# VH-VL binders against o46895: the designs that were tried, part 23

Target 1, 223 residues: o46895
Amino acid sequence: MGSNKIKNLVQYEIQDFVSLNKMDTKSHDSLNLNVSKKSRYLLHRVLTNQLINNRSGNACTKTRSEVEGGGKKPWKQKGTGNARAGSSNSPLWKGGGVTFGPKPRTFSNKTNKKERLLALTTALYLKSNNTKVINLDNLDFTNLKTRDLVIKCSNLIENYKKDQKILFVAEPTASGLWRYVKNISNVDLIYTTGLDLKKILQAHHIIFTCKALNDVKEVFNEQ
Short names: E, the ipSAE of ESMFold2; O, the ipSAE of OpenDDE; V2, 0.75 times the mean of E and O plus 0.25 times the DockQ between their complexes.

## First folded at step 6 (VH-VL)

Design r6 (framework fv_recaticimab)
Fold by ESMFold2-Fast, scan of step 6:
Structure r6 (fold): chain C 223 residues (1-223), chain A 125 residues (1-125), chain B 112 residues (1-112)
Amino acid sequence: as target 1 above (223 residues)
Amino acid sequence: QVQLVQSGAEVKKPGASVKVSCKASGYTFTDYYMHWVRQAPGQGLEWMGEIYPNSGDTDYHQNFKDRVTMTRDTSISTAYMELSRLRSDDTAVYYCARESYTFEDLFPYDYFDYWGQGTTVTVSS
Amino acid sequence: DIVMSQSPSSLSASVGDRVTITCKSSQSVLYSSNNENYLAWYQQKPGKSPKLLIYWASTRESGVPDRFSGSGSGTDFTLTISSLQPEDFATYYCQQYYSDPTFGQGTKLEIK
């Protein structure tokens, strides 16, 4: 049925956060991800449109739009991820890779919902080796310090380096989780209602909650 | 330091297949697309295709699509390019080359900051 | 495919000379949304692999001498060597990456 995509099954080990003992509490779950045969082109197209739309949604920075392009020197990714400025426009996002004609003149570029979904599933597949799933249902948050969650999660990551970006993906009802990640450099949180292609692609490591994984199964099974 | 080391020279008969390897070191192999570019004697450079080592996703130039297969082995950070049904006009130096930016940073760009030393493939009767 | 055409096919020059190599694309490699030209230049010495000199039409790769400069936009590009050195005698290639990579035919720079 699909012409320009391949369906791939990804398996995840679930870590029970109450006990991080991999023997007794480990379970498994899987996710079927559609992967574009033109992954670079699709990801470039969808992300470029996301960046254009993010820029145009807030009229406060007309001057920023005019100076975007910022010279032709390499842009060093700043290790200060989660910078207070909030803007993600960067010279490094200049259209690259296999592109059969970047969009001609337009004030906004459009992508359809199916293209966006295919881009998200493609990105998650490409990040699958760097993705972990955790179960927080039984975790007692009462005496948990802000940094403790991230420290415990970093133990799930082989060869983790302090400057690497970690993206948490949680269900919308886990709004309280933001308290434990908001002040930590190089850590970000998104909810399943607001999956963000740029954040997924920028993350060195992705950590799903069990409930978030189930939420995205529902969304992706609509493909 | 980044280094790409290719397999040694090959001599093949018409109709045979050749498989060239490219071993990467000095960076995270799965973060960068690997490309294959060939150069016939006295001629210019010709792009053959690419592979994203993290997923195994490939894209081949239409001139090679039905004869080339690109694969990788992430356990040894090695990319492979196999060209089948060889013709005399396939005599060339074959290069592997790395894209300039990581996929994690944004997008890989199809210009090449590091190249292998080249593998000479001679096709003769 | 975007076709890349270089001129001249070869030229002879002496150490200290200013050398200009031209590259033309069959269609624009300028992406209007970011105002960048998807154009790179490489140097290749006999028996060696190509070496990246310039990307984004005018950005010099780290470690490349400042005598090398790139200019141009859209369909017309130039590589300039302001004061030729003995190690600069090589073949030079332009490459577009706006679509699937294509290279020019090369310009061979020879000693007089």
Scores: ipSAE 0.000, ipTM 0.460, lowest interface PAE 11.6, mean pLDDT 76

Design r7 (framework fv_recaticimab)
Fold by ESMFold2-Fast, scan of step 6:
Structure r7 (fold): chain C 223 residues (1-223), chain A 126 residues (1-126), chain B 112 residues (1-112)
Amino acid sequence: as target 1 above (223 residues)
Amino acid sequence: QVQLVQSGAEVKKPGASVKVSCKASGYTFTDYYMHWVRQAPGQGLEWMGEIYPNSGDTDYHQNFKDRVTMTRDTSISTAYMELSRLRSDDTAVYYCARESPLEWLYDLGYDYFDYWGQGTTVTVSS
Amino acid sequence: DIVMSQSPSSLSASVGDRVTITCKSSQSVLYSSNNENYLAWYQQKPGKSPKLLIYWASTRESGVPDRFSGSGSGTDFTLTISSLQPEDFATYYCQQYYSDPTFGQGTKLEIK
């Protein structure tokens, strides 16, 4: 084949979030993740396009760089162009010569969707050793406090530190989780309908709900 | 077997240009960044720049930006480093080096080197 | 550029000795977002190219003997050889990759 991807089976241990013990009826689950052979190029390209598209303003506003916070370089000008004339004509980001009339801009087609999906599965594979899966079925939300969630996360994650970023990935029906997460500085939440490459790559630890893993499995295992 | 084989020693006069080649084998040439690092006699290692062979995109260290050009030929899996306007202090061993693959991806801009060429001695003298 | 400084510049040791080489960076090479130190160590023998020993400050490269270990965080790093062997006499370099790559000046390990 002319495919630039390799399929990898990743296995996850499922823990009950309340007791932090291994689940009695289902202790493991797995994902088939496609990994790009050109992962750095693909991830840089997709991430750069996401950052450009999410930018607010177009002239007098500069996006703060994390490099200013300590000489860090979270990304380089590699594989997406050299920040010179013509870089805005990238296949994943189009400018110059486009008419912004009532006609909507081209929706993501199968090629763009496939590239984004391959980037997401590649990122999840690279984060697999720092990914935990939890079952929320025994969690009583009426008696849960935000402080209790932080304590449970610290007990779930080996060698947890307060400055480490935790990303929850939940099913859309678990919208109630956001009320507990929203006031915690280093904890973020995304839903399986809105997987975010930047948040996945920047997380120190990823926590999937068991139901979110099943949602993702339907999409990724059919690839 | 990953192997990087460089061109032979060069002797140049001040003001001339030198072009060093690095032929890669044992892996997919276009999947890994190639870097150039030099070492003057009795001195430490100095990073010069990098090229991504798949696209041809380059990044040069500020000290070399006005004199260095890095290119590649994907049909023969060969990278090139050309240094112009040579000075006597450009006398050094020039290495090509492959960027190391990581098990984990935390940052798209890291650079450490798992395989090195044997080195090309460039002597600049009158 | 981030400046890397190594100490000592040279040292003499005997086979079987424990050897420690120190590397300091002018600014932290610890990335708080992933809690990783962007620091590598290389071995270079006379007339040969450098060989990767350690990356991410403490991860040993495949095929490198377990007598080699790296430690430290932020700005202060050490390379330790627990029981020196004859083949270990070489020059050792630390390298940061937090920004554009820079190397220490090297520590030459010589036989007594």
Scores: ipSAE 0.000, ipTM 0.437, lowest interface PAE 12.6, mean pLDDT 76

Design t1 (framework fv_teclistamab; at its last look DockQ between E and O 0.01; V2 from the best seeds 0.00; counts 0 for: pae E 13.5 > 2, placed apart)
Fold by ESMFold2, look of step 20:
Structure t1 (fold): chain C 223 residues (1-223), chain A 126 residues (1-126), chain B 108 residues (1-108)
Amino acid sequence: as target 1 above (223 residues)
Amino acid sequence: QLQLQESGPGLVKPSETLSLTCTVSGGSISSGDYYWGWIRQPPGKGLEWIGDIYYSGDTDYNPSLKSRVTISVDTSKNQFSLKLSSVTAADTAVYYCARESFTLWDLGPYDYFDYWGQGTLVTVSS
Amino acid sequence: SYVLTQPPSVSVAPGQTARITCGGNNIGSKSVHWYQQPPGQAPVVVVYYDSDRPSGIPERFSGSNSGNTATLTISRVEAGDEAVYYCQVWDSSSDHYVFGGGTKLTVL
């Protein structure tokens, strides 16, 4: 909460995904978003770290070649840090329930988590003019067809262009709808348990479900 | 190169079920960018859309035929199929399978059929 | 239930321009697609989304759509253009594709 960030209230109109012409009783909702005063620097740093850690081959090679050997060094054959009756350099480690050996790192992990969180809220603020919130309660998932989803998306987004990218943000329990979305060109989804900075920044439009918005309020609310 | 090929009996008795299969080669039926459709043309007449299917199994049917039509997909064989029940002489036609191209950000229901099979004549006669 | 109206035939001399119309109430608000069906052959899309051409279709084929009429225009008509031409839209009120009745282009 230092001097390098500020809070911004962002309001959203809630639209019924089925009708698009009717307001429900809860017609608006909002988020309080922390926004970095050095947003470009923060976003660049967090995004490049995400891309480096997610690169195919390099991430795998670094894990395999730099990990303390599981069974290839003079350690016990059952791997390093495993316990059932093994040895440890730590007097407090008795083993049997945890595979990891050394003491977990502290403060470094919290710093990366805080930076990632600030990057996410900063990105959402920057996209707020192109973000919509939908109510899915009236949608019949058992009879939903992919063509129907296309029509509803095209009606929801003002002045859309055919090369624009849409990102849905949904609660983890919304698996029924997203089975249709995942294979559609220019449409992607993420869950509130796996917010992704790259996908947020690349999206032209962001669509939250009401439940997803409630989830992120809890995640982003430090107070 | 993408090719669609209709197969099935060319002669069907009245009141029985017409059954056709479309085999897709040179492309994958599992693509999320396409629907797979059936269109027919009675001899000397115009084109009539029968219905289509998405690779997930989702279907849409012409309302005039809906009670008699079943379209199905077998992604492991790269095929989709048409069954038309209770046929009469009025169902005699050339039957085409076709690919529907669509994208989410064009008004999707305004799609077109970009690849067609050669068609197969099915005659309903005793 | 949406109705597309095409003239049954159009005749044009070689080298001239053929115009094939597709009439419909407020068809200008719809995306119109055009198919060529040569005798004894499967249809081939020649224009989609009113005016776009697939790869391999000559620039001689063009389309327009405004008001109550969509038009397929074939300039410098050749004998090989002789075919039946169909227009097609989606009818959102009945949720199905609608084809016009077809227009037979005769090259004189």
Scores: ipSAE 0.005, ipTM 0.440, lowest interface PAE 13.5, mean pLDDT 76
Fold by OpenDDE, look of step 20:
Structure t1 (fold): chain C 223 residues (1-223), chain A 126 residues (1-126), chain B 108 residues (1-108)
Amino acid sequence: as target 1 above (223 residues)
Amino acid sequence: QLQLQESGPGLVKPSETLSLTCTVSGGSISSGDYYWGWIRQPPGKGLEWIGDIYYSGDTDYNPSLKSRVTISVDTSKNQFSLKLSSVTAADTAVYYCARESFTLWDLGPYDYFDYWGQGTLVTVSS
Amino acid sequence: SYVLTQPPSVSVAPGQTARITCGGNNIGSKSVHWYQQPPGQAPVVVVYYDSDRPSGIPERFSGSNSGNTATLTISRVEAGDEAVYYCQVWDSSSDHYVFGGGTKLTVL
């Protein structure tokens, strides 16, 4: 495998989600992101594997032995004027079994942990210019309306468009955020425990919570 | 316009350390978009990649030379350097410094050298 | 180790088309870059990523890459095109930049 290179220490401006326009509430954080020279290939491979793994593989047809009925020869071998037949469950018959039909199978494909992480870091690097970090400490979830969340997002993101996908990355304990995000068509939420490469790549904008960013740092440092 | 210039001694004794410096002008070495590499060319022969460095200090080396090569970067001087230890006559070559172009979305995991210095001849002789 | 194979020399008359090949195992799956090195000068990239051309390089220079062979094509060759041409790839297995042996283009 090709060598991994540390391409950049990405610095993020941290904004208070309640007071987005207050410069005095802004701070900075950083994330080390490794990028491989195999970045495109790796992203494709990992993404493909993710998609493959998401396949259910539950398609199922019945063979002649699995179809109900049969067991008795439909007619005698000779003297009937009919074609020879051994069973009514033959795949040649309507209602018979299916030969070489789909059977349940697993599509699971293992992705190397290091490759997966590298793909994630690469994806995050690519999205770094469109990534915001927010502090939710002062946010009251009890009084938050979905509309308010959208307005906050529109203020947070430069040149916000309604058709653009926004991905929230939050810590697992930020469960309250899900209630407001779930009803917004262009906004998705993932947790640091389940970073999704596909969602990261599809996102036009990524919004990290401060805690989520820290979680990600820990994961990346374990590499 | 970006310019690279190699500097260092043109003569090195066997078993000593070859030391070269590349000075970059017309651009900053402290760019996340590029690596900085060394390539050499023995007289009458082809090109051989030695290694490269990122402004952060991250390095990659030719496996055949890895044990003898050290590349460093000085961002304050906008320079990067090559050290090759235990030199022999086989290390006689024109040494080039070059900028290595980097892209995340290339068709393959491949970079190319888009700017080169003029090269400096280093002769290993007693 | 990954090896790139180039013919040692190619000769063409002025105004004709020169084709320089670079052979490598499954090179079509790699990105190939081409460098021109005039006598006594440093290499200059003339084609990168198989077929892309840097600004300032004439349209006469083109590249293709498929299967096991990459090709640099120089149309309407001029005397000034006389140089050694190198192909280059990155070998991911060895983390190694690999150059071909070079092809000397002679303009007759």
Scores: ipSAE 0.024, ipTM 0.551, lowest interface PAE 5.5, mean pLDDT 86
Fold by ESMFold2-Fast, scan of step 6:
Structure t1 (fold): chain C 223 residues (1-223), chain A 126 residues (1-126), chain B 108 residues (1-108)
Amino acid sequence: as target 1 above (223 residues)
Amino acid sequence: QLQLQESGPGLVKPSETLSLTCTVSGGSISSGDYYWGWIRQPPGKGLEWIGDIYYSGDTDYNPSLKSRVTISVDTSKNQFSLKLSSVTAADTAVYYCARESFTLWDLGPYDYFDYWGQGTLVTVSS
Amino acid sequence: SYVLTQPPSVSVAPGQTARITCGGNNIGSKSVHWYQQPPGQAPVVVVYYDSDRPSGIPERFSGSNSGNTATLTISRVEAGDEAVYYCQVWDSSSDHYVFGGGTKLTVL
């Protein structure tokens, strides 16, 4: 069934990192994205199911960080987007879903793969003007300092503000990249094996590696 | 700083199409963080949402107006536009363009209008 | 067909507290936003998501939302607060934004 979606081709310039102090635009690539005509409804539905599935995975067992961290860390209100969500009077928490997306009587905690893929491609299309692609294949990581990579990548973003969220999307084989982002506020990293709708939608800017873009093409081509 | 400015004819004849454009300055319409909407206010009455658009071209319309409304976006000009067909005297109103802030994960699909244009009066008369 | 009900007018003396209500069936389960519209001007958001204030809005403005009533509270009212105030929600059953009828605040 394809009556509720539109196909869109997005073109990206690949920024080649010759070194941390020199960047060169060498090539182009494209991604064919299916976009839902009812994007708000679909995105809400998939996000709600993601939340329900995350709760199921936690199966009444508090994590070690919840037990230790909750006792030691101060109560944070409105500090980050996630903290604000917890302290805000969320429609989901208020009405058990009455004012939030699908009607409770017809709501299912399962979404099929096609719905999840359509939500991801819709979200990426909606973020396409805020998405950059970089090639790190020629960069020497041996002498790279933790924050330098993120600072140089942020220079690709016109009018970047320090409090804006940047999401890196990398290939799974780039596991070492996490070392350069893990301690930086407002920066997150996901791999193409674990695309996350919430993180994509919350990002002000998205930076793909060129290999991650190719991985994503394979996943989205079966949609 | 962000500014929105409505423009278009202030007088439209009954049965014709009302056409307005909103020009955005001091910020990009191509941002994934916002929708861009139209709201109207008949003289002496309250606010009525008409519809909104995302820079991708995705639109949502007020069901009561959906058959007559078209909203479009031109990212190269940093503008979005409203067309309302088959107008009557009931369509006489001040028309506002506005930016909508939204967050789907934390807040659900429950947007608020954080910046507004000054509004433009459109009169439908013979 | 969701409807938000506001009183048409509220009058207060300078320095007093004004309370503007927004009535709706189970509105406490919805997120309420409040707009100030001074005479002849465009609306400005003063409270969003029930109780949060945008940058630049004085701390005198606050909001609450529970049960069937949301309330905008303006403490230490000033002459410059004279305006029509509108509440707004999203109605998930019809998928559109609903505004209240507006409340004219008069500072005597």
Scores: ipSAE 0.007, ipTM 0.485, lowest interface PAE 8.7, mean pLDDT 77
ESMFold2 (binder alone), look of step 20: mean pLDDT 91; pTM 0.932

